# Ledger of designs, part 7: VHH binders against Kynurenine formamidase (BNA7)

Target 1, 268 residues: Kynurenine formamidase (BNA7), of Scheffersomyces stipitis (a3ggu3)
Amino acid sequence: MSEKIVFYGKEQLQRIRIFNYSESNDKTLIVLHGGGWRDPRNSYNDFEDMANYILEEKKATNINIIGIDYRLSPFIKHPVHLIDVLTAFRYILENYKTGQLSIVGHSVGATLLLEILNYVEIIQTGLEQLETSEPSIEELQTLFDFISKNLTFKTMYFLDGIYDVRALLEEYPSYDFFVKSAFVSTVAIEEASQLSWKQHNEAFKIAVDKYEILHSLEDELLSLNQPKLFAKYLQDRKIECSFRTGNWGEHEQVYRSQAVSEHVLQNM

## First folded at step 1 (VHH)

Design f7 (framework vhh_8fcz_2)
Fold by ESMFold2-Fast, scan of step 1:
Structure f7 (fold): chain B 268 residues (1-268), chain A 122 residues (1-122)
Amino acid sequence: as target 1 above (268 residues)
Amino acid sequence: QVQLVESGGGLVQPGGSLRLSCAASGFTFSRYAMNWVRQPPGKGLEWVSGISWNSGSITYADSVEGRFTIIRDNDKKMVYLQMTSLKTEDTAVYYCATDEYYSGSWSPYDYEGQGTQVTVSS
């Protein structure tokens, strides 16, 4: 519903959609869309079929479902997409009783989930490359303090995602057109390519109980290389994850798969 | 209960061929994607190949593309890996996995079967 759209900031895409909410619900599913950092055809509405499956077909109305929108390139550049997502989380957690959080990220949405795990380093290095004075140091520190104290997840679902941008461009050089729309420099790409980091932090900044990697074998845009690299990254850090593949449709259909929606529902 | 039983491994010389088999039971095989993954001695798990429920989508790791072929037979509830031009680097325990049963924790204990050992040496 349009009447359930709420703004966490002053710009049109700084908004969330409440698919279902009650303070009596003890579980909240957040959905975070993709679109290569730039495609305005992608929004929280990508998840309408997932929400309908959970709420209407399965009648699991005891689950809150909230979708996050964020500003898009070329108007903004990395790491501002992530800053918007964290600002949305601060807004949600300040204004709604959410209970236990789980989150689905699709494509670049899954990229943003991985960035949340290392959000301090990703944002600091990204802003250094962007050479901007906004947000201020004080605003950023306030956001970081809030996120550090309040944001945890039961399950993160990584759906047909991009986990290492450098490796993506090595495999698909033609994807340069949308990646360079989102990243200001080659250094910004290298610093955002977490799976390729030679020096890495020992612990993630956000507590997550379960990591679920899902990838459609019918995805025509992304091979199994991305989720394979990500699963190894977690293994190298001694973090247990589930990695599942299936015949769930093309890249822009996987979030509409009933099998995917059922898996998400069963693991919340 | 879901059960996956791998077989067909053995000792083979470099440049040789081998066919691995996986027998599945306890689930509706024709509705699930199937994968082959391998674990070389002292190393982590490597994804090798995947095939969709209807064989409409088939993918391979770069290291094996052109040398390995994944095949499924839904009537027999079998998935196969035909391996050619084998290299010493292909030495590993090979496992089959479904989209329901695969665990990305990189542990062999996440699979129902104990795998099948492939050793490529002279």
Scores: ipSAE 0.000, ipTM 0.146, lowest interface PAE 17.0, mean pLDDT 85

Design f8 (framework vhh_8fcz_2)
Fold by ESMFold2-Fast, scan of step 1:
Structure f8 (fold): chain B 268 residues (1-268), chain A 122 residues (1-122)
Amino acid sequence: as target 1 above (268 residues)
Amino acid sequence: QVQLVESGGGLVQPGGSLRLSCAASGFTFSNYWMNWVRQPPGKGLEWVSGISGDSGSTTYADSVEGRFTIIRDNDKKMVYLQMTSLKTEDTAVYYCAVRYGGKSLYEDFDYEGQGTQVTVSS
């Protein structure tokens, strides 16, 4: 596997890792890490075991695998994590032939996948809570225009994720310390908590063919409450999804599970 | 590259004290939890203690709580383990460890270096 690192922006964490790439490949798997918006121990390298399983053990070298890093709190605040992720997608799609995209998001990475589906509202309401002049309206419009025309997914894999921050804090008030690091206000939390948006039945902004929710029964940080709320949210919107559980290790081990990697490979 | 260099081990009688040191380089030291883990003869790795990047939080295994103290100096990029009231069961190779992703319970770590041997014997 390649250790090639490419920067999509000026800051050190605005980077991607190319685990495997060929222009002749018709499928690309994107991997998007977690870490509670803030943990510098989490990076695209969380997925080294998944990439090794797919590329070296199963010899599926006809699949491109690219990992995305993004800036972390407290240095930046929501929705800047999402803006970085979309900027990475713009960079990837402008510079690499990717074929069909699928994506695995773990923990907050899965939160960011859900945010991609409603990226316009999430970014606009998030920026209204920040006192910032960057990005400019023109820069943001250019990014949104690119994303709306070019970004689609075959499969989104939501792995042991946070889907509703308000509900997370109701269940685990002690998680407030890292949530406050990422969100500037309670209003910002409420506006980012999509599953609590009772009045919003608008179509998602991004086309996705398959939604796969995966949750380890051994996850010691997140109960089944989060994936159950998300599955119900999709059901209420009449979007079909699969919801799978298994004994795939603790929260920071699930992305290293061979069973999870096999499932991702078989469904790409 | 990440480098962790442990020192300060040695021979000590039960009830004695030792201070272990770890010099870190190759990463943004103040952004990471630092940990001490140990491997007793013929046994697996056992997590001993952890300290947050800002020193605001410390954690200890039940077997060492009240006897060991973990401290760090971010300016010097050092982490220390002050050990008191040492017992024969504390005999182990001690490793300085950093997490780059792993179990939330600190049972699995990424570590560099050869460790430092602590022998508690009468």
Scores: ipSAE 0.000, ipTM 0.121, lowest interface PAE 17.3, mean pLDDT 86

## First folded at step 4 (VHH)

Design g10 (from d7 with G100S D101K V103L; framework vhh_surovatamig_d1)
Fold by ESMFold2-Fast, scan of step 4:
Structure g10 (fold): chain B 268 residues (1-268), chain A 121 residues (1-121)
Amino acid sequence: as target 1 above (268 residues)
Amino acid sequence: EVQLVESGGGLVQPGGSLRLSCAASGFTFSDYYMSWVRQAPGKGLEWVATISSDGSSTDYVDSVKGRFTISRDNAKKSLYLQMNSLRAEDTAVYYCARYSKWLTRSYFDYRGQGTLVTVSS
């Protein structure tokens, strides 16, 4: 398993880790960590156990595995996390032959996966709330043009995720301490809460063949409310999804579950 | 009890340099992100720089990028700000501030008494 780190931007957290790569491989698994937009203890290294299971235990070296880091709140605010993730994808797709992409997002990483599906509106409304001139209109247009032409997924795995921030705070008001770190206002939260506040009938901006929702029954931070709301959102859009639960450990252990890693591998 | 004590401020000419220090006590310093924030005369608080708990990540307000360097020594429980190419606009009281793991950017849970930096001929 490789420890190769490559930077897609100037800041320390604008980096990817190449766990395994070959141009001859036709499949790439991207892993995207959580941490409530802000926790520096979370990184692409959260997925070391998953990568080790796939590459070392199961010897599936015909799969590329790349982990994405992104800048954290409070140093940046939503939607800059998503802009970093898309910038990482642009870097990866410009510099590596990836074949068919699949992605695992954990916690806020799963939030970011959902935001990728509607990235244009999420970024435009988020930047409007920040009242910022960075990135420039030209930079943003170039990024959007690249993503719209080049980014598609076979499978998105949503692992113990946050899909609606407004509903999260209704259920757990005490979680406002990390949410307010990432969102500049109540309006910013409302506009980013795709399942509750955002009204649109448009197709997703990114093509995804398969949606996999996974939630540990032992998650002590998130109830089944979040994945149930998300499954209903997809059902209302006539999008088929798989919804699986199991005893896969607490919130910060689920991405280390061998059962979860095996499921991801079997569906690659 | 959490205490943050700043030092190193003073009068310096434009283009000069100063190094600010902050001595932390009353908490596990190596567990926390640390920041420098400043307040110019008659203005509000402005965030200047932040450093991660292990020192691997830093961030700066645009006006000081390339001129200021934030660093830390976890063994000494100390935070530093190296300020180069100082400008009149950098004149402010500089505060050492702690990011709690449990608090947002708008909630620096502790800051020191501050150290005055005056950039003037």
Scores: ipSAE 0.000, ipTM 0.107, lowest interface PAE 20.1, mean pLDDT 87

Design g11 (from d7 with D101N V103F T104G; framework vhh_surovatamig_d1)
Fold by ESMFold2-Fast, scan of step 4:
Structure g11 (fold): chain B 268 residues (1-268), chain A 121 residues (1-121)
Amino acid sequence: as target 1 above (268 residues)
Amino acid sequence: EVQLVESGGGLVQPGGSLRLSCAASGFTFSDYYMSWVRQAPGKGLEWVATISSDGSSTDYVDSVKGRFTISRDNAKKSLYLQMNSLRAEDTAVYYCARYGNWFGRSYFDYRGQGTLVTVSS
């Protein structure tokens, strides 16, 4: 596996890691880490065990694997994490031949996957709460135009994720300390909580062929409440999804599970 | 430099009461969730109680519900634990801790030196 790091922006965490790449490959797996919007111990390197399993153990070197880093709270606030992720995708798609994309998001990384599906509304409402002039309307429109024309996925893997922040805080009020670091207000939380949107029946902005929800039964931070709410949300929208559980380790071990890595590999 | 200094421990009979205090310095106290954790002789650390940054929400381990009350004074940068109806099993060193969580997962990023509570049986 390669340790090649490339920057998609000017800041230190606006970077990607190329675990494996060839222009001859027709599939690319993107990996997107969690860490409660704020934990610098979480990075694309969370997925080193998954990449090692796919590339070294199973010798599936015909798959590109690229990991995305993004800036962290409290230094930035929602929706800037998502803007960084979309900027990374623009950089990747402009500079690498990727073929068919699939993506694994863990924890907040899975939250960001859900946000990608409705990225325009999430970013617009988030920036209104942030009351910032950066990025400019023109810069955002350019990014949105690129994403709408170029970004599609075969499979999105949602691994032990947070899908509704309001429901998370109702279940675990003590998690407010990291949520408050990432969201400027309760209004910002409500506007980001897509599963709780009253009258949103519009089609997703991004085409995805397959939705895979995965949740470890050994996750000590998140109960089955989050993935069950998300599965119901997709079902209500008439979107087919797979919902799988297993004994795949605690919250910070699930992305190192060989069973999880095997499932991802078999469904790419 | 973050410091947490506990006080108020001592020897008490079963059914008695104690009030623990924690003085915080070196950080913006009002920005953080605060917790009390304890360690009984020969046992691991056990989370006891957590209070939100503004004091509006509290949570407790089941064994102390209705007996213990966590509170804070952000102006004084102080955390408190009122312990009533004490039992022999409450005997432990009690630590004031910053950045706890409800599941007891991960470490608290800072804790004090602790204060010993002994409930005589």
Scores: ipSAE 0.000, ipTM 0.155, lowest interface PAE 13.8, mean pLDDT 87

Design g13 (from d7 with D59Y T104G R105Y; framework vhh_surovatamig_d1)
Fold by ESMFold2-Fast, scan of step 4:
Order: C-alpha cells, then structure tokens, then sequence
Structure g13 (fold): chain B 268 residues (1-268), chain A 121 residues (1-121)
C-alpha cells in the first residue's frame, strides 16, 4: 500500500509514518510505540505487522494508519515526549482528513495515551520540574486550545502498558535505569503517576468512546499489576472498559500478534 | 564555528554502491549522536540512519535496512554512510546532521550543505 514519512517538527524523531492515506477513508488508526522513553530500537516501525495485517491481509482499505515517533530520553525529559505527541496530533489534524480516530499505544506508548487524557496537568507539572522556559506559556496555551477543540477518539487500545510509574518502580526497582533517564526527579515521577494521585478531577480532558486494556500473559517485563491498577482507576471513575488477556507473545512481540491486530480491526 | 561538510555523492546505476562522508569541525564530535537525512526531489525531509556517540548503536529507516551502513571515526571527526544495492527511490540530497542535546530541545540542530545522489541508468 501507499506509504510516506513526514516531519511534524525540525528534529529527527519528530516524524510520522503514514500508510494507505486517502481523503475518502473514513477511519484513521494511530499507533504509538514504546521503548521505555529511551530505546531507539522502538519506533513507528514496530507496527508494520499490524499495518500489513489490517491493510494487506484483511484488505480493510478504508483505514488510514499513522505511526507517531517522538524524541527520546536522555536527550529530552518528561513531559517533552507528550508535548511531541500532541504536536504530532496538531500536525496530523491540520494537514489530513482523518475521519474517526482510534489509537493503539504499546508500553510507554500506552503510558502516553493515559497522559493524553490528563495532558494539561501532566505537562504543567512536568515542565515545572524541568525548570525550563521552553515551550513558552503562549505556545503551550495555543497547543492546549487546539487539542481541547479538535482531538477525540472512538477507541483507545492500551497494549501492555505502564500506567503508574511510581508503582512500577515499587514492583521493579531495577527499572530505575530507564525511568531515571526520562524523569528529572522523584517529584516528576510522583506527579506523572496519575493512578497514585490523591486529589484528582473526575473528568478526562479528551473524549473517548471506548477504553480497551490488552495485556499479554507472556509479557516478561510487565505483570498484570499495571493493567489491573489501571482498570480499577477507570472503574473508580465510573468509566467502562474492556480488560482482555491472551497468549500474545513477549513484551516486544505483542504488537506483532495477529490476534491483537484482529481485535483492533474488529473494534475500530 | 560548527561545520558539517558532506561528500561522495554522484550518479550511479541501480544496484550500484556509493559511500558518503561527512567531515565535522567546531564541536566535540564524540559527544553527539550523528544522523544521515535525505530529501528526494519534490518530497519532504526523511531520516535515514543514526549512530550513537561511541558508535555502539545504529538505527535505520526500514527501506534501507540491510542495504545501508552508518559508521563513524571519532578520531577523524568523520561520519560515513555506505550505500549498497541502490534503487531509483534512493535518489535524494543527503545531509549530515548533528543529533541530540542533553539539556532538552536542540536536536537535529545542524546539517551540512548536502550531497546529491542520483540513481538512474
């Protein structure tokens, strides 16, 4: 199928990869990779098998698929990964007719999906910890205004994700090597750990029709603890979600699972 | 003054090979990830390959995996791209680019003048 790479910013990882784009397509699937905020082996290319399955094997040709890349740690720190993702969404929505949006986030990509739901608080508190003047308040407000007016999803698929960084480090202290490369301080980790927040707004900032939590039982890096915490968080907010598990491969294989791709296709 | 100077481009037939070079000056070359990016006629800028500061890690856009090899020589302050099995679709101006800033927002902050690669018969 048709394919192209486009930059949404001037930096090398501020890029998207577009599959099968047509203005006549009525659906767009966004795919958002993981890699522990830092691993350049993970990119929008992670989802090539999913794109091939949907577009070539199942011939669902009315669907655009767009993979988003974002800058990586240690070169940038939270919340700049999220700012890049939102900048990519602004670029996509300004330049392409997308129809109905759905999104798959894997690992840290799923972390970023959860951060999108509370993007204002996550970005503001994260930038306070960075003690930076960039981006400016005006630039952020312009981005936030665009996102609040234009970004909605039919389905968010949370695939083998990290939803609470504090709880992750409590369970796996040895993961601090990649977490500390991405977060400037312990306070930044606490403030990004939404499921552990004491005071919290009830309503998310982004409208989502369906929440789908998917976790491979063969994941060797993440136990069921993370998706169970997240499912409880949604339940406590009276938000309906599906929680599915299966034998879909190890952590870096789950996004290549035919069963996962089929489930995504059937529920878009 | 930071400078990146590309060389090695030219006309080559499909299936041929070229090696691009980039000479860096004005900064501590060994501190930076380095990249090759390209721009085909009438198209946008496309990232091609990146190499870590010590040369231990390399990354490629999928369309060039197995055909292109990025390498560096920190003592000579030079970056290379070995391009094999060239295709018409590889026709582009190739740029050497500095990548990375530990403080935050300055990535892809320098690229050179570029070197033209034309793959045709």
Amino acid sequence: as target 1 above (268 residues)
Amino acid sequence: EVQLVESGGGLVQPGGSLRLSCAASGFTFSDYYMSWVRQAPGKGLEWVATISSDGSSTYYVDSVKGRFTISRDNAKKSLYLQMNSLRAEDTAVYYCARYGDWVGYSYFDYRGQGTLVTVSS
Scores: ipSAE 0.000, ipTM 0.136, lowest interface PAE 14.8, mean pLDDT 86

Design g14 (from d7 with V103I R105H S106D; framework vhh_surovatamig_d1)
Fold by ESMFold2-Fast, scan of step 4:
Structure g14 (fold): chain B 268 residues (1-268), chain A 121 residues (1-121)
Amino acid sequence: as target 1 above (268 residues)
Amino acid sequence: EVQLVESGGGLVQPGGSLRLSCAASGFTFSDYYMSWVRQAPGKGLEWVATISSDGSSTDYVDSVKGRFTISRDNAKKSLYLQMNSLRAEDTAVYYCARYGDWITHDYFDYRGQGTLVTVSS
């Protein structure tokens, strides 16, 4: 497995890792880490065990695997994490032949996957709360135009994720310390809490063929409340999803589970 | 054992300057994001500034932007806070802190003993 690092932006965390790549491969798995918007110990390297299982143990070298890093709070605030992720996708799609894309998001990485589905609304409302001039309107419109024309997924895997920040804080008020690091205001939290939205258009902005929700029963940080809320949100929108649970380890171990890696490989 | 030792606090008049220092030991200093946090009399702990492990990125609480500068010297295992244009509301005990992970439910997994900064005429 490769250690190759490529930068999609000027900042240290605006980088991707190429675990395996060939232009002859027809499938690419993207991995997107968590860490509560803020933890510098979380990176694309969280997925080293998953990549090793797929590429070395199962010898599925016909699959590209690319990991995305993004800037962290408190240095940046929502929705800049999402803007970095979309910028990484533009970089990847402009510079690599990817074939069919699938993606695993863990924890906040899964939060970001959900945000990708409604990226225009999430970024517009988030930037309104920041009162920032960066990125410029022209830069943002160029990014949105590219994403709308080029980004689609076969499978999105939502692994032990946060899907509604408002509901998270209602269940775990003590988690406000990392949430407040990432969200500039209570309004920003409310506007990012998609499962609480009254959505007028039920069509997502990004085409996804398959939705896979995975949650470890041994997760000590997140109960089944988050994935159950998300599964209901998709059901209410008449979107089919798979919801699976298992004894796959604690919150920071679930992405190392061989059972999880096998499921991803089999359904990609 | 992780140890952080602050110095440089004192009494200063409004508009004055102070430079705080923090000496780190017991861990690989260059691998960690580092922060300054403060606690004013009768108030809770407030984050002030953070610097990335290589020093390339910094962030500050809005009330100190343009007045305070965080920096580090990885060879000396030291963290600094240059405080200019000090105001009475900057009066606090200042702590050097190692940026912790979110799993511990703490912003900072280690803090020093602190150094007192008093801004008064």
Scores: ipSAE 0.006, ipTM 0.321, lowest interface PAE 9.5, mean pLDDT 88

Design g15 (from d7 with D59Y R105K Y107W; framework vhh_surovatamig_d1)
Fold by ESMFold2-Fast, scan of step 4:
Structure g15 (fold): chain B 268 residues (1-268), chain A 121 residues (1-121)
Amino acid sequence: as target 1 above (268 residues)
Amino acid sequence: EVQLVESGGGLVQPGGSLRLSCAASGFTFSDYYMSWVRQAPGKGLEWVATISSDGSSTYYVDSVKGRFTISRDNAKKSLYLQMNSLRAEDTAVYYCARYGDWVTKSWFDYRGQGTLVTVSS
């Protein structure tokens, strides 16, 4: 397992960690952390136990594993987290032969996975709320053109995630302290809350072969409400998904669960 | 006991400068992102600046960019805010704050008692 860190941008959190890489490998697992858009204690290193299980305990060294970091709130606001993640993907796809991509997103990382599926609308509406000229329209269009042409996934694993921020605040009003650090306004929250959008018949912008929703029954921060809303959203769109639950630990332990790591490995 | 003790506030004219200090104790200072937050009279708390645990990254609210500089000395367990080109709008009680995890019911899990900065002619 490698400690190799590479920067995709100029800021300290615009970095990836290469846990394992070979050009001869035909599969790459990306890991995307949570932390309520704001917690610097969360990083790609949240997935060290998962990477160790796959690479060292199960000896599946034929799988590349790359972790993505992104800038945090309140220092940046939605949709800049997503722009960082897409910039990381552009960097990865330009510099590494990845084969089939799969991705695990935990908590807000899972939120970002859902945002990737509708990235154009999410970023355009988010930037409109920020009233910013950075990045430029030309820079954004170049990124969007790259992502549209090059980014696809075999499997997206949504692990104990937040899928609708408006519904989260209805259930847990006290969570507004971290949500308000990440979103500039109530309008920004509503426009990012995809599961609450008026029914869209548009296909997702990113092709994904398999959707895997995983939620720990021991999660003390998020109830089954979030993954149930998301599963229904996919079902209403006639998209097949797997929805699994288990006793996999508290919210900040689920990504360390051996059972979760085994499931990810078996379905890669 | 986590303790944060601010100092360096005072009365200053517009365009003037002040340097705030914060002495930290009761935790491993070098493990935490540290912040300055302020509260103007009759207003809510406003985040001002944050510095990463090793000092390599700094972040500022837009209204203070180019005017304020956050820094730290991990050996001395101290946090600083150099404030230049002060404006009347910068008048506030300034708090040193430890950047908390997202599970806490606030951005910052500990803050000091504050130091008052008054910018007036």
Scores: ipSAE 0.107, ipTM 0.523, lowest interface PAE 4.8, mean pLDDT 90

Design g17 (from d7 with S57K D101E T104S; framework vhh_surovatamig_d1)
Fold by ESMFold2-Fast, scan of step 4:
Structure g17 (fold): chain B 268 residues (1-268), chain A 121 residues (1-121)
Amino acid sequence: as target 1 above (268 residues)
Amino acid sequence: EVQLVESGGGLVQPGGSLRLSCAASGFTFSDYYMSWVRQAPGKGLEWVATISSDGSKTDYVDSVKGRFTISRDNAKKSLYLQMNSLRAEDTAVYYCARYGEWVSRSYFDYRGQGTLVTVSS
């Protein structure tokens, strides 16, 4: 398993880790970590156990595995996390032959997967709330043009994620301390809460063949409310999804679960 | 074994000021981010302010920016909240809280017993 780190931007957290890569491989798994938009203990290395299981234990070296890091709050605010993730995808797609892409997002990483599906609206409304001129309209348009032409997924795996921030705060008001470090206003939270915000009724901008929602019954931070709301949101849009639960450990153990890694591998 | 003891609450008129204190024991205070959270009668917990372990970084909920100041004294193992220009909506029990690990059931590992602040004419 490789420890190769590559930077897609000028800041320390604008980096990817190449766990395994060959241009002869026809499948690439991207892994996208969580940490409540802010926790520096979370990184692409959260997925080291998953990568080890796939590459070393199961010897599935015919799969590329790349992990994405992104800048964290409070130093940056939504939607800059998403802009970093899309910038990482632009870098990856410009520099690596990826074949068929699939992605696992954990916690806020899963939030970011949902944001990718409607990235134009999420970024535009988020930047309006930041009242910033960075990045420029020209820079954003260039990024959006690239993403719209080049980014598609076979499977998105949503692992113990946050899909509606407003509903999260209604269930767990005490979580507002980390949410408010990542979102500049109540309006920013409303507009990022895709499942409950009426204006997020646009057709998805990114093609995805399969949606997989996975949630550990042992998750002590997030109840089944989030994945159930998300499954219903997809159903209302007539998008088929798989919804699976299991005893896969606490919130920060799910991405280390052998059962979860096996499921991802079997469906690649 | 971790203990957080709040003090300094009381009755104050709108526009007044109060300074809250929190005495910490049972852990290495200087290793932790610390927060003030509050709970108004009949409402849930609301985060108010956070300060980094070395005191170099602070963050506040929008409704208190410019009015409240969080500070700490690591030598005394104490956390403070200076509250100015108090409003009726600031009426709440105020809790000192230790930033918890994401893996915990609570983002606040430990919370004190609280101190009541009443802003009334």
Scores: ipSAE 0.000, ipTM 0.181, lowest interface PAE 13.5, mean pLDDT 87

